VHH binders against F-box protein At1g48060. Designs and how they scored, part 5

Target 1, 365 residues: F-box protein At1g48060, of Arabidopsis thaliana (Mouse-ear cress) (q9lnf6)
Amino acid sequence: MKPQEEEEKNENMARKRSKSSSSLSIPLDIATDIFLRLPAKSVVRFSCVAKHWSSITTAPYFTNSFETRPNLLFFFKEADRFFVVTVPKPNRRPNESVSHTSSQILDSYQTPYPKHSCFTIKTESVHGLICFQRGTKPIVWNPTMRKFKPLRKPDKSWESLTVFLGYDPLERTHKVVAMPCDKASDECRILTLGSADQESWRTVKTNYKHHPSRGNRKNNYGPCRCINGVLYYLAEIDRHRLIGKFAFLGHSNVKNSLPMWVLEGEKKGEWSTYNFLPLSHYDRRLEFHFKLIGITNDGELIYVPNTVFKTFEVIYIDPIRKTFSLVKYEGVADKGFRQRNGLGEDKPLRGIQYSPNHVETLLSL

## First folded at step 23 (VHH)

Design R2 (from V1 with S30D D105E S106P)
Fold by OpenDDE, look of step 23:
Structure R2 (fold): chain B 365 residues (1-365), chain A 122 residues (1-122)
Amino acid sequence: as target 1 above (365 residues)
Amino acid sequence: QVQLVESGGGLVQAGGSLRLSCAASGFTFDDHAMAWFRRAPGKEREFVAAISWSGSYTWYTDSVKGRFTISRDHAKNTVSLQMNSLRPEDTAVYYCAADEWGQDEPKYYDYWGQGTRVTVSA
């Protein structure tokens, strides 16, 4: 057997051995399970590594199954940068009426500020998405994916409109709802996100002619909340009738009691009214420095500072249990944060907006 | 329609005072920081002063600190600039602007007034 034939056999065996790098392809189910257990940031990174992983992470079954703990999201603009910070809600300490704790931030990033964006929030974070509005144009934002999607005006004839973000739990889709706000109307426009026809607004008739009510601030509309596919917001039927479906009366100025409306039965639409102690009950000084921004899913009132300079503190009050928790979040607005992000030290953070109960979503806009 | 209408400009002698006013309409005034900018002849538009949406914070360009005071009236949707100890170098067209976040750079402001001319004579 001539020496040349052995060399060719060895080269062919070496070539065959090199091809059998059995790309240990992780089965799809195992990969899915692994990804579901990873932080969103990691999942996004993995999606960039391989097409087959991207196919998993972008699949509806995966995006719908991906769940994270609700956190407090806040964001602000500085110059041409948009800063986004996520802080965790501390666990309840059931045995303590008053607590002071410290916590670290979960995540922070900056992104270029989108041109021509107005970040007036109409709806809280809804299954990981936030909706803004500039004039008559809505903008949907996915903080996890760091993507903004401007939407078209829902109706050319509408000169003044408001938009809300909802989630349909049956269809498992986000929906943007637009309605006129300058006049009572029984028409709204609905855009379903993720649909093939994302540019088409569907016309839906409402049972009553109404328009969203203004909030506490002049020329500001009240917030909207989506609960089990239903949008709750303050509305006016006529100049004299206010229909409050969702009364988060953020009136910090209630001296003696904070009235809260609680929906006790989804099916019956029964609302109960509760009077809770205001922030001033716990510390009179705090009412001037903190504002109510919402309620956690577990029923705690969230108070944030009016001004954020060197420290960032959030107050959580359980109005039922009458518990008070002050949480100092380290790594926010402090010297280190400012230095890392190229922010000035001598000025407060400006225009901070808050989104309570924010969850992460991998939804592609 | 968004409108910012400046008033109060004019001719003043060095060392004198003027009070500029800007009337805002067509947007959520209480959600916006308000600012004054100025453009001198042959120069670019520059930041002068701003006031936060709540009115709790004000900030100024260095050259006007201690001389100018910005204020706002939420009930009237107005922002004012009290200018004291005016100098010839303060001569410019002064513009009122609105921004949700309050910026020092003009490029980030969406709403602008037409401006009011301030002339400071030596």
Scores: ipSAE 0.000, ipTM 0.270, lowest interface PAE 13.2, mean pLDDT 80
Fold by OpenDDE, fold request of step 27:
Structure R2 (fold): chain B 365 residues (1-365), chain A 122 residues (1-122)
Amino acid sequence: as target 1 above (365 residues)
Amino acid sequence: QVQLVESGGGLVQAGGSLRLSCAASGFTFDDHAMAWFRRAPGKEREFVAAISWSGSYTWYTDSVKGRFTISRDHAKNTVSLQMNSLRPEDTAVYYCAADEWGQDEPKYYDYWGQGTRVTVSA
């Protein structure tokens, strides 16, 4: 048995051993854990690199487990571009009554913008999704994934409708709710996102006829809020304005007080009215330059500039603790931002819409 | 009726060039972003390039950046894809599509052409 045959067998075994580069397939659980700890942007990038990673990041178990800190998201239109900016909410400084700080932006990008489109936020950010309305059609937007999903008209016969976005914590699904707003109606259409039948509106009847508020462009975060799976919205019933469970920052034209409705405890279903001090109490000069856009989840009032020029500052006020925080966000509206994005230097950024308490989701639309 | 008609496909050698064209009708062309997608054999349809309704904004998949150029002619209601430095991996049926947004996934597009075949030989 000639010695030459043994050498070929050993080389072939050595060649077979070298190709088993055990692609150390990271166990699914470990991979999942790693991804859950990454920034959303990184996760999205990884998902684009490998189908295997995409399968993990798009799985319901993963998307439901992915949690981020609430931030302030805002967007504006310039020509055919849609600019989206995310800025971090500052940490509370309980020991400081007045603070001035600077912060960097978290993320900024642009997407194409449809011609003749006017997007108005209809709801706050709900578990990472934002709902718009264009005419009689809802649009669901995932800012993290940079995807827009226009939905079909809820009912062909409806001439005017309002749209709300909710989240069902039991089913762990987003639901789009549509109602006519030109007449009192007990009809509601519900579309569940993520279902195989995402294109179908389910009809639900309410126990009473009501006229939901459509909201207007002056509403910064829409006329509806979802709290623990319940939608609270403004509606008229028999000529009476019923304020649903939303802490509506009613712009009461009352120059000297900011009325706020607060839902007291899950069990009591009772609303309390609080009168807070206006911005002018803290600084009279700011009252004419800033507008209220909403409240953080932890109870801070959010004020943004009426017009954004060279700088972008946000004011956070805790009305209970009477704390004032002005945060200058670097990288927005400044020379660098404008240059990077091909924006003019002398033009104000107008038409900015804001979404407070925005969390990121990797949900595919 | 909405129509998107692609043309310009064919056989080309690696390193060669092709210009695809798509003629659009039956919808308001100036209000829509236009896009090119492609489907290679055994693969899913993938995004190639898109151009905004105004034509001022264009975006591409990474694999074609620097090689492909999308353009549109408002007067003729056409969108074009200039493909340079073609590679065998560019072999696919190329589809023209229209959408108000011009997103990068096929599921968002309502209007599609029938496609034109591009074959790049090694």
Scores: ipSAE 0.583, ipTM 0.822, lowest interface PAE 1.0, mean pLDDT 84
Fold by ESMFold2, fold request of step 27:
Structure R2 (fold): chain B 365 residues (1-365), chain A 122 residues (1-122)
Amino acid sequence: as target 1 above (365 residues)
Amino acid sequence: QVQLVESGGGLVQAGGSLRLSCAASGFTFDDHAMAWFRRAPGKEREFVAAISWSGSYTWYTDSVKGRFTISRDHAKNTVSLQMNSLRPEDTAVYYCAADEWGQDEPKYYDYWGQGTRVTVSA
């Protein structure tokens, strides 16, 4: 949580003290502080038990102040079930260059997996949400609240598009951005998730006709990153690869204002490059059984197994400090997990997708 | 276009059983999760049970687990709710609903039936 958001949370808690409370046993400001310190699943459970606690945990002040440490999501489909597992990122230990540890998973659940849906075309996790595509129809997922929200198509005439998910820190809202991906275009569609629960796409002109690049060669972070209200993505203009930059800048809410959305190309030679030690530096065998899937917000490379059979191990590499950490996660892939979830013991888990940097959010879709 | 028609409601004594049925038409039944919701007098609709599009997985609100069983028949395009060990607090209008996801809040469902009344007397 940002220092600015922490200060705003404390101010908002004070404001709620000045209001009438329907609580019979606990003052509102104390209950709010208690709930902000709990894991998301505990907050959800308490909200189901008492209506006045549900009022606290669903209020905009609370949901806007609630965030947890980034975690790794691991999910896959089996038949019509969608399995989701959350594992914690390991704590760094001072002055350890190589580490092998064990850790427990944080959470796991099953949910229905709609027929004909595919979760391989997805965005990164952005402030606790992930967006998938079913053809040209975006689907927003809140893994914490275990909810999916299909959105209307951005444009009925587009037969091929790429969906991005961003977060505008000025408005404190998520934005879903759609661009045609089979032709260059200087327009895109943007939908703001939030207080006005209408699926209304608006058209925004970009500075350049372009389209997003097709490829994500080795990890799902290749297509885009959203950083402080700016969406960075690989794009093509007249067969030249450029880095696209799309800033939301909080201007979407004024009816007479012109939106200012900026696509900036960067010259190829103006970016720094960094050479990282390959996984084979630490163990050649691991390189052929592990794949790079992304990077934590702290700059650690994340490698996951190509297949998950009886164990689930994740490798975290800090390429700057040149450290290696292997974590074996207990409570997943083993016999107990498979029995608990009705999975066969004689087959590897396949088709696994990962979303690093997932924070918990109580945002209602 | 889409029709969901509930049947099987009525008056029943506490501890008794009742089977609700919902006939579906006008959409691809096999592609949708099916659910039952209920509205008690003076209250909002609440989730009761859902069944996945394949029929392989079911979900229930806590107050009905072990007493209610949801099932579906793909040949007849029907979903059923077997209600056993009924209690007076189960008294409500029961609604059949359809959605691709089977989520547990009414706002996620696009298709609704008109409802069938169930009254459980002490």
Scores: ipSAE 0.087, ipTM 0.567, lowest interface PAE 5.8, mean pLDDT 73

Design R2 (from V1 with S30D D105E S106P)
Fold by OpenDDE, last read:
Structure R2 (fold): chain B 365 residues (1-365), chain A 122 residues (1-122)
Amino acid sequence: as target 1 above (365 residues)
Amino acid sequence: QVQLVESGGGLVQAGGSLRLSCAASGFTFDDHAMAWFRRAPGKEREFVAAISWSGSYTWYTDSVKGRFTISRDHAKNTVSLQMNSLRPEDTAVYYCAADEWGQDEPKYYDYWGQGTRVTVSA
C-alpha cells in the first residue's frame, strides 16, 4: 500500500470516528492498557485519529512498555518504491521433526524510496529499529512508524565508518554506535536516541585500536549483534587479527558444516563454537535455492529463497533438535500481491533484505 | 454478523452490460480488500476482480480485463462490478468476498456473499 493509502485510511477512519464523537473519555490508564494490547498498526491508527491518544502512544512510558513478538521483516526496492513486509515466525513445534505450514503475512506497505538513502548497509533490527548508512551518515529507521531519521555525521574527520545499533535495557534507550573503519581506532561515537541531546555524539574509547568490519550487501546478518545491551561485532586489530565477541553465523565455504558461535553465559561472555548441519542435510535440493540469513532468538536458523518469484517460503531449522519447518507465506510475491502493488508478474523480487527478530516499536524518531 | 449481499444479477444479451453491487456489513469495510468471484456451471469458483482497501488498486482476471470495472464506495460500504461487453462465457453466479489483504485464491477469503446469478444469452 502506498503511504498515501495509509494516510487516506487514517483520514477516513478519523472522519468516520469524528461522526461518532461519543467523547468516550477513556481514562488514561485504561486507554494505556488497551493500547498495549493492540497491534502496533492499530495503535498508530488511533494515534492519528486523536491527539490525546497520540500523546499517550508517543510517551516514553508507553513506547517502552509496548512489546511485540519477534517476526521476520524484509524489504526491497522496486523502481522508486520501497516495499516492506512483515511475516510472523511460526510457533515452534517441538514434536514434529518436519513440518510444512502456511501463514499469512502480518503487514505490508510501500513507501517512496528515500532518494537520499542507501539501504545497502544495515544493522540488525534492535528493539524495532534498524539503522542504515549512507556514506558517513547513519539513518535510523522505524519500520512500524514508517519513519526515517537521518543522523549527523559522527565525526567530521571520518571518511569511512561503520554503524551499529544497540539497546540499553537498563536505560531503555537505543544507542547508535559509530566507529571508523578505514583505520585502526579506539574511538567510538555514541548517540542516544530519545535523549534531549539526541543530536550529539558522545565520544567513548574502546579498549583496543581496531578496525570494525563493515557489513556488506550480501550479509543479511550484519557483522554486529546486540545482546542484553552489549554489542558484539567483528573487528580486526592491525588488519592481522580478528577480534571481537562474535555472534557470527560464519559463512564457512565448507559445504558440509555450518559453524556458529554461541554465547553460553551472559555474565561470563563465554562463546562456544558449534558445527551444525547444513541445509542440504535436511533436503539436498534446498541448498541451491535457499540461503541463510540469520538465527531467531530462540535458536532457529532462518533460510530464505535466493530468488523470490511467485511464492515466498522460509525455512526454520532448529540445529539442536534437528527440526525442519518450511513456512509458505501467503499474500506476498504472488500474483495478487504484484497486481496490488503494480509489480510485474514475470520479474523476480530482487534485492530483498531481511531483518530477523524484528519487533515493533512505536518510538517516535 | 458479517453480511455480504450481492445484487444486480440477471439475464442480459451478449454485448450487454450489468452492474453488480455488494453491500457489506458486520466488519470493518474500510480495512478490507473486496473481490468478485464467479462460478460457472460445472466449473470451479474463479477470481474475477479485486480492489484494495483504499480503492487505489484494482486487478482483474485476464478474461475480463478491459470489460469489467470494480469499484467501491466507502460511505455506503459497497463494492460494485461494472460488467460491459458481456459474453456467454461470463454466465455464472457472481460472489462478493472480503479479505484483509486481497488475494486471488478463494481459500483466503473469510467472508462471502450468497451470490447473484448472471446469465448472458447468445
Scores: ipSAE 0.000, ipTM 0.258, lowest interface PAE 13.6, mean pLDDT 82
Fold by ESMFold2, last read:
Structure R2 (fold): chain B 365 residues (1-365), chain A 122 residues (1-122)
Amino acid sequence: as target 1 above (365 residues)
Amino acid sequence: QVQLVESGGGLVQAGGSLRLSCAASGFTFDDHAMAWFRRAPGKEREFVAAISWSGSYTWYTDSVKGRFTISRDHAKNTVSLQMNSLRPEDTAVYYCAADEWGQDEPKYYDYWGQGTRVTVSA
């Protein structure tokens, strides 16, 4: 069943049920369950047509429970416009070690952004949110709701910082973490999104002075990963590289929160390397035309083209099962897309950024 | 310090036109998106239109698309709203606002004008 057909059927069902229940309300728990099964764009549309539907879809339980299958998000700027495209991860083909498929994009939109914007310094998508920096000012973005929330500077005295985004699964809240990156420090600032203190930064001490890494802007991936309430990030202590670990398990919304930071890799000696097969092993012609940008939550390597001109193809590799999938995404970069969006047809798209593992979220910023 | 001063409001009959103007000072006009919001009697402020910092892109709420045109003049540091085919439902106090992003909710704007009244009679 296609997403568009499912959406249309679900919208018709919900609209008929709403009309038939205008004098008698449908039970709240049944309405909530129906809405949790819909695509995000359908939920947003239903929230706009009735205030009582909006109360369901904006409630903390609903927004914390609503998630969709992870997608690949990509975005780029042209002049004072910001273009955002969501593409689906390919369906698995268990008995096929190599596949070439075509797929449609799920969504695209454009929006304005500030004159001096920088979207290359960003976090990964964490439970549907992405955080950018403009200088020392963090900016939180919900791509699903198409909203940006600038935050206050974490500390007026810091000339340079790195921003991380995490998620506490016990509280079901996002945390923004800022650390100085121009000097080693044992202080960081933490802000909980959606609290009454949303623009208030807390000071937290780490157990070591360290120097966090900002990530590789050229390869379009962030400096960290949040897994089950633990933020893992690259850092340096005395010019030795290590992995920092910062747990968010319910510590930020209680008095006497004691965040923990552990230099796990150096002290445990438990880390192993895994040697992935090079891209050329799967197709020799691809070696110089694609770059690795990240890994899915399922462990698949994601390669994107170095240049996006008239086609957009993405390679997904499962390094354990040794499967290869090339997906050509229709409805982007082609002549039709460029004409609809007022983009030139004779130059590659430039400055493309990618965020794998993006789930849709209805959280209000 | 920062000032946004609206002008051009008044009384007009349905189907008529008005042009609102907003003079900006005290901030870097060329770096900001500019927007118009309105507040009808007994209602909350709602988004009307926005224009990007360059002036190249404009956004409108659905109820005014095709009737209202936002524009800006970088030399005069002004934003204008040309309002055509006015309806009684357009009766409101119109506010000029500035924001780096041009988003469609009042909570994102720190800089506001005092407002200018537009009344559209049937």
Scores: ipSAE 0.109, ipTM 0.584, lowest interface PAE 5.5, mean pLDDT 74
Fold by ESMFold2, fold request of step 27:
Structure R2 (fold): chain B 365 residues (1-365), chain A 122 residues (1-122)
Amino acid sequence: as target 1 above (365 residues)
Amino acid sequence: QVQLVESGGGLVQAGGSLRLSCAASGFTFDDHAMAWFRRAPGKEREFVAAISWSGSYTWYTDSVKGRFTISRDHAKNTVSLQMNSLRPEDTAVYYCAADEWGQDEPKYYDYWGQGTRVTVSA
């Protein structure tokens, strides 16, 4: 579907939903149409100015209708502040195999950050939310609304756990799933965000005693992905069994390819692998200065610099079409950004974390 | 047991000043952001100001920016709100709150005081 058609459909839906109301400055149905087309930062600003605008932007029909294209989110801590930057992924050009472009960031902000929190143990972005852990306490984050919500501990007796974030597209709700990770268990805890039960944990039994696999990435308990309401995660039942719904991504020191497991046909017991060109295929020096952090929903590999000092460049590779895009993002890491944010100019930004496939959402936590 | 005890409320004429104080005990003060919220007659609690755990970062709702100043004292385990150029619309019960994140909505705060009343007369 074309962007213009989506814009018109969203405008029509907003008019249909709000036609029966009006505001003192503009009619309610028109205001709703306008807000659905605005960037999330503009909607948030208008919601802060007037209560009737906040009524529109917090209503279920509005929040269910408002989402943007997936982007790359990166964030880092400096002292007691938490900095967040959103950058757009590049537009793909037909029949262009190599691209070097510049782009502006979409948004940046800072917010308070608690002492001794850690952002390295986190979920991927799922329908605009990310979940962190502080020990056994999950913390849900909406980067668009700039809110963190600490959740109650899933179980007071659990000394170690892994948290997953999922989304039920039929209920249109996020689910937080917690599993013990220091012992095999057939119990997990599930919490539905925004439920009438005020977000209490419920116990669910799994078919097997297992635990989530300990991942190869530092401060991570293993890869996880939520696809169409199904949470896929790596787990162990004995050393040689994989739970049927798997997404396994490996890094090989093979000079000509990088393998990736694709989850297929759980009940068939079938797995597929795909080999991709390494980053060194395009430039041998890039491998020493860039690292792979993930893949877009369109299947593009994302490489970010090991060090972010005065410039921020990201490499996107489509391994099927064998295209290469390098994007220099303006408005971040440079002198202006550092001065506006009270950051030092003489050292790299530290502790940067990335979340690909982030969409903007107005969901209230 | 956790306690947040506000003091310093009272009656003041418009244009005047008050200083609210909140004494904290029963939790690790140094690892929490501290905040002030207020409830005007007939309205819900709203955010006023917050200060980071280190004291180096502060933030305010727009209507009080430039008039109110939040501060904290590590030796006394207190947080204060200096309110200058008071207006009748600042009339409310003011609540002290603590949270590790320092966010601007009441639902995120673990610890609350009982409140101190501020009345600003024309």
Scores: ipSAE 0.026, ipTM 0.479, lowest interface PAE 7.2, mean pLDDT 73

